# VH-VL binders against q9nrl2r1430to1533: the designs that were tried, part 235

Target 1, 104 residues: q9nrl2r1430to1533
Amino acid sequence: GGVHELSAFEQLVVELVRHDDSWPFLKLVSKIQVPDYYDIIKKPIALNIIREKVNKCEYKLASEFIDDIELMFSNCFEYNPRNTSEAKAGTRLQAFFHIQAQKL
Key: E = the ipSAE of ESMFold2; O = the ipSAE of OpenDDE; V2 = 0.75 times the mean of E and O plus 0.25 times the DockQ between their complexes.

## First folded at step 13 (VH-VL)

Design v49 (framework fv_nezutatug; at its last look DockQ between E and O 0.81; V2 from the best seeds 0.00; counts 0 for: pae O 6.0 > 2)
Fold by ESMFold2, look of step 13:
Structure v49 (fold): chain C 104 residues (1-104), chain A 121 residues (1-121), chain B 107 residues (1-107)
Amino acid sequence: as target 1 above (104 residues)
Amino acid sequence: QVQLQESGPGLVKPSQTLSLTCTVSGGSIDSGYYWHWIRQHPGKGLEWIGYIYYSGRTDYNPSLKSLVTISADTSKNQFSLKLSSVTAADTAVYYCARGPYTSDHYYMDVWGQGTTVTVSS
Amino acid sequence: DIQMTQSPSSVSASVGDRVTITCKASQSISSYVAWYQQKPGKAPEPLIYSASYLYSGVPSRFSGSGSGTDFTLTISSLQPEDFATYYCQQANSFPLTFGQGTKLEIK
């Protein structure tokens, strides 16, 4: 916990979390609420985990950070049919991310 | 930065199997991207062959589907193309490429250098 | 499958010229078009995705527009490095398909 410099990765994660469409991605999917999720999704990840990895300086390259964010979206699209609220939110948040990631 | 490099024989005889490998560096194929093969025919244009997702799920151009297998070797960070029963029509430059998994649109943001394959007796 | 038709097949132009290249889809593809630049002996390089968004590092003289079936790539003032072949790609559905290319040549 001390004072941390706000990095480009941290700024981007904060903007993703604040976005109205972040709700499917804030935490890992609940096994209780979605019993088959972990049978289908082999590499689960969520914004809270990504943010913790940024805070612990676990990303050595920008590509590693980008890859975790893209994995988060790919899990959403792999599990959720296109017409679901989750997939629609993912589509909008990913589009936002692609614009912001141009700055990295 | 991520880089893709194709490798394999430049000359293949008709009716044989074309086998190419794409080696990925600066990133992992065990990731949330589509990993594509595309080819470019002499004097024609670009043709999408298919992709593999890290789970092993594939999709192929229907025009080639009975002849094509795309596979991945995560331990070598490689993915491969096999195209069976080749003819002169399969002479092309073959590219591997990467694209983000999206819900409704599919672009290739990183390409390999390409490798020329000639099918000739 | 969705056919992509580019026009013209070639164009001859001078440095400083404004050039437009058109791509037509055989059915509506929303805004899901990519544009690529290819120089001889090189792989295609991404220019534009989603009809109008430039990839990082692409000069602002490149622009794209369109929705539905009709799409345009514009180069506002040609530079010597812009002489190349340009391809559109429909990105809407599999199988992914490309236009036949437009060769931009020095006049």
Scores: ipSAE 0.472, ipTM 0.865, lowest interface PAE 2.6, mean pLDDT 91
Fold by OpenDDE, look of step 13:
Structure v49 (fold): chain C 104 residues (1-104), chain A 121 residues (1-121), chain B 107 residues (1-107)
Amino acid sequence: as target 1 above (104 residues)
Amino acid sequence: QVQLQESGPGLVKPSQTLSLTCTVSGGSIDSGYYWHWIRQHPGKGLEWIGYIYYSGRTDYNPSLKSLVTISADTSKNQFSLKLSSVTAADTAVYYCARGPYTSDHYYMDVWGQGTTVTVSS
Amino acid sequence: DIQMTQSPSSVSASVGDRVTITCKASQSISSYVAWYQQKPGKAPEPLIYSASYLYSGVPSRFSGSGSGTDFTLTISSLQPEDFATYYCQQANSFPLTFGQGTKLEIK
């Protein structure tokens, strides 16, 4: 059911946030620190935004929630070269997400 | 749940252009996924054709690159394949598929049911 | 391109049997291997990603292992619905490439 799914989404977000590799994704990239980020990434998103959407019941389908999570990772991989700490963290976190998402 | 469905002519004449469309439902193409085309010649294995990202970024199999064009229409939640100058070797079941957008691991987690395209005069 | 050499090309087995399919990559691909199951007239369905993780809904009798160049798909106790063709795929880099397939037939 919807309530159960929302709870599952919330739980998964909590697990993602608590993950060691969540640091690139906790909040939106600072434009001050990365001036060109928003010139490249047109649909910025972060775990705090996704969490807020979950809390507001904005996800009606699991696929919508998953789409946002995948967007978050795709943004990371779009902006960060493969050998960066951010991209490596993203790779690991995404793998974790894919495992956890099996429970949705 | 996300579903993909291929559509297009099942018969194409040699030297013409094969055109297929994949319609995505239950999810937005404007999201963090690769959208793939894969084909399977009768009785054979699987051959990756290429992908498109919602931004328009594409990559193709080098063996087909000169002949392949993949495009996307966000407004219709579709992406398409064009393969020019087809021959009998292009007779196959064509699949569209979705895969996570990743830095280094690329899988296809959702597939269309496939559409048969026969190249014949 | 990375070549995936799958073996055997075909295997006959009985219900309840343990079945092992192997895939060898032409170069190291870490754990970036996927396995798919395809039944006649149907699209491939994902079984395993990242060499050893099952997709949702896949029975636990399926398992994957390996890293580097050598990978294995194992069905611990074959069920009637498992007779199909199986494909490995390297997920390390583009162009993506598949093994030639293993047809699992009933003995």
Scores: ipSAE 0.018, ipTM 0.710, lowest interface PAE 6.0, mean pLDDT 93
ESMFold2 (binder alone), look of step 13: mean pLDDT 92; pTM 0.949

Design v5 (framework fv_nezutatug; at its last look DockQ between E and O 0.76; V2 from the best seeds 0.00; counts 0 for: pae E 4.2 > 2)
Fold by ESMFold2, look of step 13:
Structure v5 (fold): chain C 104 residues (1-104), chain A 122 residues (1-122), chain B 107 residues (1-107)
Amino acid sequence: as target 1 above (104 residues)
Amino acid sequence: QVQLQESGPGLVKPSQTLSLTCTVSGGSIDSGYSWHWIRQHPGKGLEWIGSIYYSGRTDYNPSLKSLVTISADTSKNQFSLKLSSVTAADTAVYYCARGPYTADWHYYMDVWGQGTTVTVSS
Amino acid sequence: DIQMTQSPSSVSASVGDRVTITCKASQSISSYVAWYQQKPGKAPEPLIYSASYLYSGVPSRFSGSGSGTDFTLTISSLQPEDFATYYCQQANSFPLTFGQGTKLEIK
């Protein structure tokens, strides 16, 4: 997309980062600390990577940006059992994202 | 934008297996979404058939569970429906759809295919 | 299975009218309801998720409300393109189920 879409993407990523439940999603999971993560998760993504892609204008369509955000949540739900702090944080942040995405 | 397109035979004989394919374009089936099959009976409402998630896990409507299989082919960016032992009651418009993947199983369909009519008759 | 019962089954209305469609669940489903619009020969189109949130691009004359068992879809000022069939869907638990539809017709 256009410059206006990229500004909206940046604003949305800032809102996600500011949310209390963003902590599992800020940076890629450490392969050293969680060595099996990358055996299970084939398309890793995190908020810092998404924000960098926004800054570099790598999203051509709003749907590409939204897909990366949804992938980020799905990775969390696939790797983490549903009763974990990570999955619960993911559920709350995803709900917040769906509300904020109405701005797109 | 992501688009879904159903394909398969429009006419199926009783006792055969109905086989439909949904092709995803403008996005990847490996994305963080849930993928669904829904059908609409003539002059009636909508019925959820089942879902497949990007991880490969599936859920089926209990009324169809022994008869239905949903699978994905990531190399073709497709997911498919097989419904065995069909009868005239399986005559419907079949839709594929997607929605966000969630931890708490709350699925809404945010993109729908155009639908394909399947008639079961001898 | 959670049954979703829509009322009325059909409604006849004029352009500019306010129209309210209701959907009742057979048990509490919190706010896990979606609404869809379907025109003849077309696929359903998403309008609302989680009872009250509009999808991007849906006109603001559409609104949704409710929690528990009773939900409404309201069109505040009916437009010619709004004549269609409307479905609610519960997303609380499997199997996902739909209301039987409400047909909105020109009066």
Scores: ipSAE 0.231, ipTM 0.807, lowest interface PAE 4.2, mean pLDDT 90
Fold by OpenDDE, look of step 13:
Structure v5 (fold): chain C 104 residues (1-104), chain A 122 residues (1-122), chain B 107 residues (1-107)
Amino acid sequence: as target 1 above (104 residues)
Amino acid sequence: QVQLQESGPGLVKPSQTLSLTCTVSGGSIDSGYSWHWIRQHPGKGLEWIGSIYYSGRTDYNPSLKSLVTISADTSKNQFSLKLSSVTAADTAVYYCARGPYTADWHYYMDVWGQGTTVTVSS
Amino acid sequence: DIQMTQSPSSVSASVGDRVTITCKASQSISSYVAWYQQKPGKAPEPLIYSASYLYSGVPSRFSGSGSGTDFTLTISSLQPEDFATYYCQQANSFPLTFGQGTKLEIK
C-alpha cells in the first residue's frame, strides 16, 4: 500500500478528532468511571469506532456515516444534562459537523 | 436514504381519536435523531404537535398536550400519533418529520413525509 | 410561546427578481431559525438552518441572515421553480413555532 488521499469521510473524522470539543467523543465511555452509562445508552459509539469503520470501508453511503455521527451526539445529549461540559462540547462539535456534512 | 411515510384513516368523527403512524425506511428510529409530528390546517401555516426522541422521551405542544400521545415501535421502525377528542379544528394535513438530536431544543426538520390528510367530520 | 411573524404575507415577483422575506420573532432567539419551502400539495422542504446555513442541494441563490429577532430569507435571482410558500421556524425553545408563511406568486 502507498500513500493515498484521504476520503471525505476520513477527512471529516480527522477534523472532528482534532476539534477542541472532541474530548467527550474520542473513545467509548468507561463503564468503570460511569457505571450507569450503559444502562441508559444502548448503542454506544465513539470517534475511534467510526474511524475504524471508515478505514474498513463499512460506510457505503454518506447517510450511513452521518447516522453514526448523529448517534454519537444523541448519546451524549441523552446522558448528559444540557449544562454539562460534555453537552456543551457536543453542541459545538455537532454544529461544526453539520456544516462539514453539507459537503459530503 | 431515509424516507418517512404517514398512514392512517383520512376520516375521523368528532370526539373520536385520530391515530396516525409514521413508517421510517432507509434508517432506524432507534438512532441519533428526533422525530416529529407537524400539521397544517387547510390554507394555513404549520403547527408543531410533538416530538419523540432516542430514549422514548416525548415533548408536546402545550396547546395539545392533554390530547396528544406520541409513541414509538422500534420493532416496526415506526412512531405514532394519537389525538383524542378531535373536532373540526383538527382537520389538517399531518406530517411526520425527522431532525437531528440536540441538547437544547434546537430542532429543525430536515426530512419530511409526504403528509396525510385527516378530515374530522360527522 | 415565541411568535414568528413573516412579512409580507404574499408577494408577487418576476423571474430574475431579487426577493426578500422577513421573519420577526417575539423575543430573541439567537440564530435558531430554519426556513422551509412548500409547493402546493407537497410537504415542506428545508432550505436553511441556524439562520444562515444552506442545506445541501439548495441553490446558492437562496441565503439567510439575521440574529436575535429579525431574520431574512433572500432569493437573489428568482427562478420559475421558486414560486412557492416559504415558512420560517424558530428552534430556540418549545413549543417550536412557525411563521404564518409567505406566498411567493408570479407577477
Scores: ipSAE 0.760, ipTM 0.920, lowest interface PAE 0.7, mean pLDDT 94
ESMFold2 (binder alone), look of step 13: mean pLDDT 91; pTM 0.943

Design v50 (framework fv_nezutatug; at its last look DockQ between E and O 0.78; V2 from the best seeds 0.00; counts 0 for: pae E 2.7 > 2)
Fold by ESMFold2, look of step 13:
Structure v50 (fold): chain C 104 residues (1-104), chain A 121 residues (1-121), chain B 107 residues (1-107)
Amino acid sequence: as target 1 above (104 residues)
Amino acid sequence: QVQLQESGPGLVKPSQTLSLTCTVSGGSIDSGYYWHWIRQHPGKGLEWIGSIYYSGRTDYNPSLKSLVTISADTSKNQFSLKLSSVTAADTAVYYCARGPYTADHYYMDVWGQGTTVTVSS
Amino acid sequence: DIQMTQSPSSVSASVGDRVTITCKASQSISRYVAWYQQKPGKAPEPLIYSASYLYSGVPSRFSGSGSGTDFTLTISSLQPEDFATYYCQQANSFPLTFGQGTKLEIK
């Protein structure tokens, strides 16, 4: 999108990365540490990949950017039971994201 | 933006299976959303029927025990509802909807227009 | 199942009035309530999620509050377009359940 839209996507990704609960989402899950992850999660994504897509102007609509962020969270909730540290962090970061996304 | 459109027969006979399809446009069902069916009886409130995540996870209202099946066809960008053994009590406006997939809370942020289904002999 | 009880079932009010609609959950649902507006012949439209957060494009005269079991939707100065039926929804656990609705009519 436009210069204002790219700046807004970048700013939102920065806010997500800075959040204390971003740790499960910074990079893709390691196949070595979690061997079955990629058998269960069909569309893996993480904040570093989303940041690169913003930098490469791969998002044409705000909805495409939002959908990648929502996919990132849904992967977390699909793979991780709700009582895990990962799922709890995801819940808090998603709530933060929903508030911030209103500004787009 | 994302739009949801219900389709299916408006009239169904008692004891038959009600089949409805929701077509998604402006977005993809194989995404980070939970996809819902909700119905509204004439002059009454809303009742959640069930939901599907594109990977195949479903949740159903226990009041419809074993009568409901929700499925997704990602190649057609559609999800569908089947209700078996319908009665006059199943007469309602049927909505499809979506909301973000979460660990512990589910809101509906986009709704279809609704389709009226009458169960009558 | 978590039951949602709305009050009142109907209200008659004038343009400019302050209107308050309440929902009570049969058990704690934290802040996981949504509110929807429905006009005749139309689908419900989302107003509020997580008790108090407005969806984009919802006028600021709408507000929500509450946590636990008691929740409130307030319209601070009623406008002609606000005459509709309002539903709360608990979003905490399956089965998802809705209040019976509150019909807001012009006096």
Scores: ipSAE 0.632, ipTM 0.902, lowest interface PAE 1.5, mean pLDDT 92
Fold by OpenDDE, look of step 13:
Structure v50 (fold): chain C 104 residues (1-104), chain A 121 residues (1-121), chain B 107 residues (1-107)
Amino acid sequence: as target 1 above (104 residues)
Amino acid sequence: QVQLQESGPGLVKPSQTLSLTCTVSGGSIDSGYYWHWIRQHPGKGLEWIGSIYYSGRTDYNPSLKSLVTISADTSKNQFSLKLSSVTAADTAVYYCARGPYTADHYYMDVWGQGTTVTVSS
Amino acid sequence: DIQMTQSPSSVSASVGDRVTITCKASQSISRYVAWYQQKPGKAPEPLIYSASYLYSGVPSRFSGSGSGTDFTLTISSLQPEDFATYYCQQANSFPLTFGQGTKLEIK
């Protein structure tokens, strides 16, 4: 049901946030620190935004939730070269997500 | 759940352009995924044709690059394949597929049912 | 391009058998390998990604292992529905490439 699904989303976001490799994704990238980020990434998103959407019950389908999470990762890989700490962290976190998301 | 469905003519004449469309339902094409085209010659294995990112960036199989164009239409939630100058060698079942956007790690976790394209005069 | 050499090309087995399919990459691809199952007239279905992780719904009798260049798909106890063609795929880099397939037939 919807309630259980939303709870599952909440739990998964919590797990993602608590993950050691969540640090690149906790909040939106700072334009001050990364001046060109928003020239490249047109659909920015982060875990705090996703969490808020979950809390507001904006995800009616698991696919919508998963899409935002995947967008978050894709943004990371689009902007960060493969050998960066961010990309490496993202790779690990995404792998974790893919395992957990199968339970949704 | 997300579903993919290939569509297009099942018969194409040699030297013409093969055009296929993959319609995505249950999810948005304008999201953090790769969208892939793969084909399978009769009784043969799988061959990757190319992919398109949500951003519109494309990657093609070098063996087909000069002949392949992949595009996306977010308004229709579709992405398409065009293969020009087809020959009998292009006869195959064509699949579209989705995979997560990763740091150059490309898996295909959702597939269309495939559509048969025969190249014949 | 990275070539994936899959073996055997075909194998006959009986229900209950342990079956192992191997895939060798022409160069190291870390753990970036997927396995697919394809039944006649159907699209490939994903089984494993990242060498050893099972997709949801895949029976636990399926397992994958390996890193670098040598990878294996194992079915611990073959079931009737497992007779199909299996493909490995390297997900390390473009162009994406598949093994030539292994047809698992009933003995």
Scores: ipSAE 0.509, ipTM 0.881, lowest interface PAE 1.1, mean pLDDT 94
ESMFold2 (binder alone), look of step 13: mean pLDDT 92; pTM 0.947
ESMFold2, look of step 14: ipSAE 0.445; ipTM 0.868
ESMFold2 (binder alone), look of step 14: mean pLDDT 92; pTM 0.947
OpenDDE, look of step 14: ipSAE 0.448; ipTM 0.865

Design v51 (framework fv_nezutatug; at its last look DockQ between E and O 0.61; V2 from the best seeds 0.00; counts 0 for: pae E 4.2 > 2)
Fold by ESMFold2, look of step 13:
Structure v51 (fold): chain C 104 residues (1-104), chain A 121 residues (1-121), chain B 107 residues (1-107)
Amino acid sequence: as target 1 above (104 residues)
Amino acid sequence: QVQLQESGPGLVKPSQTLSLTCTVSGGSIDSGYSWHWIRQHPGKGLEWIGSIYYSGRTDYNPSLKSLVTISADTSKNQFSLKLSSVTAADTAVYYCARGPYTADHYYMDVWGQGTTVTVSS
Amino acid sequence: DIQMTQSPSSVSASVGDRVTITCKASQSISRYVAWYQQKPGKAPEPLIYSASYLYSGVPSRFSGSGSGTDFTLTISSLQPEDFATYYCQQANSFPWTFGQGTKLEIK
């Protein structure tokens, strides 16, 4: 929770957004474009939502922030088969996130 | 910080069902992590038993698949192992563990303390 | 199932020594290996994931390398607290399998 944690959360979200593999995670999946997504994924989340929660100071602990990011990846892996471009992007971005989380 | 603790009987008779519970504290089981049971046989290596994911999906070691059930109780923040028809070969230290949920890359970043289960008459 | 074979089974070394532990997979697993340290009477603790990335708080004397079938864990300058058994684990495909362990004995 302090000012140092909030600036670290923002820095990490910015680095995730800048990563080449962020494209599946920038915004929530469209129900129109992917009609069955919300039948399978019960807790949707995306980088724009996480960034807004950081801006609103909604994370009280680093673990809450980390849990939202891990949920984002878990949704990707639950919905997308292993060999899809979405799942491969998720795998690489999650690995990058685990390295960057050292800054927290 | 997230902590895991196993509980259950330390002694089980052959042919009975082994039942263990893992209690999670400092975090939620209803999160984007995978939750695992692993056992360590006396004097020997580790064996993955199975996993449950936040969605309720389960994966089991094929060698145990017809004998094992893993379930979760989100209201108690717990997940459980049942292993039926046990024999002396099921004597082991049983661990629960957590890792980030991935499509195909499961690493266990938090482990419970372990509980010893002996299968004997 | 992917078999993970560790060598050596046991190694004796002195404080300050460089120690290398090897893990070989029965088929290619890309870089999807983790390493764990287990002290007597304790649960395993994570050291390394994805062949070469250290978990937070793991001393920099630990390093990992490898890809395909051959992987190594190296301790560059052995410390007294490094007495433990070390396990590799493949994370490429179900079922997740572990090496048999390497016991590090400090002279």
Scores: ipSAE 0.253, ipTM 0.800, lowest interface PAE 4.2, mean pLDDT 89
Fold by OpenDDE, look of step 13:
Structure v51 (fold): chain C 104 residues (1-104), chain A 121 residues (1-121), chain B 107 residues (1-107)
Amino acid sequence: as target 1 above (104 residues)
Amino acid sequence: QVQLQESGPGLVKPSQTLSLTCTVSGGSIDSGYSWHWIRQHPGKGLEWIGSIYYSGRTDYNPSLKSLVTISADTSKNQFSLKLSSVTAADTAVYYCARGPYTADHYYMDVWGQGTTVTVSS
Amino acid sequence: DIQMTQSPSSVSASVGDRVTITCKASQSISRYVAWYQQKPGKAPEPLIYSASYLYSGVPSRFSGSGSGTDFTLTISSLQPEDFATYYCQQANSFPWTFGQGTKLEIK
């Protein structure tokens, strides 16, 4: 315990959250709004969950962090057709992530 | 660093079932990637066999669909290929590969070294 | 199925040469094309994805272009380590299909 500088993971999550295309990913999909979502997506995840994991130091390897981020995107692409706003936003955000992830 | 490694018998008799396993290290198969089987006949090009996704969804090459089964075992961090009723035409180097799971950036970025399977009596 | 036809099937070139490999799809596949390099006894390695995006770590002398049905892989200045077989792949629709390959040999 103590104040420490933002880790690379923390910084990347902040950048992802601040991105214009983060809106589909900020929190878990509402079961009320999307009743069939959890019938299709078995491992739901979102940026707020990933942020919490980062804050709790649950990621020991960059690969673990990357896997969760990729899971987040894969969920989006699994559920949303290519032409949806969510999929398009996800595509752009993922591209951004891939560039930033090279620094990890 | 993610690595893939194919394993299984290098020799299979005609009409039997070819079984291969791809072991993934340095990353989880229960993640946001897709997982693929590709084969290459001797001196020939590449043929996509099928794919499995984290959701359990599978896609198969229609030319092989009735004969192919791809499954995943997250507890072992492995995914497998079964090809039934093999013939000499199934002799090939078999590769497993990882691919990004994206809306429009489909490709295979990490490959196993490949394993040779010969179908012969 | 979508057929991917590469040309040429083989090409001889020298170090420093500009090399162009073409892949033609039997129908429009947008930009869902990847290029791979394979050396003898080795697995393919990614070069280009989505027609024109360079895979991380791939030298900048490699480039890809095209959309629709015609796609090109270019090596601006051939290096000794570039002699290999190259494959295009479409991922527009299943089944995924590959070109027959282009073997790049030393002249």
Scores: ipSAE 0.178, ipTM 0.785, lowest interface PAE 2.8, mean pLDDT 92
ESMFold2 (binder alone), look of step 13: mean pLDDT 90; pTM 0.928

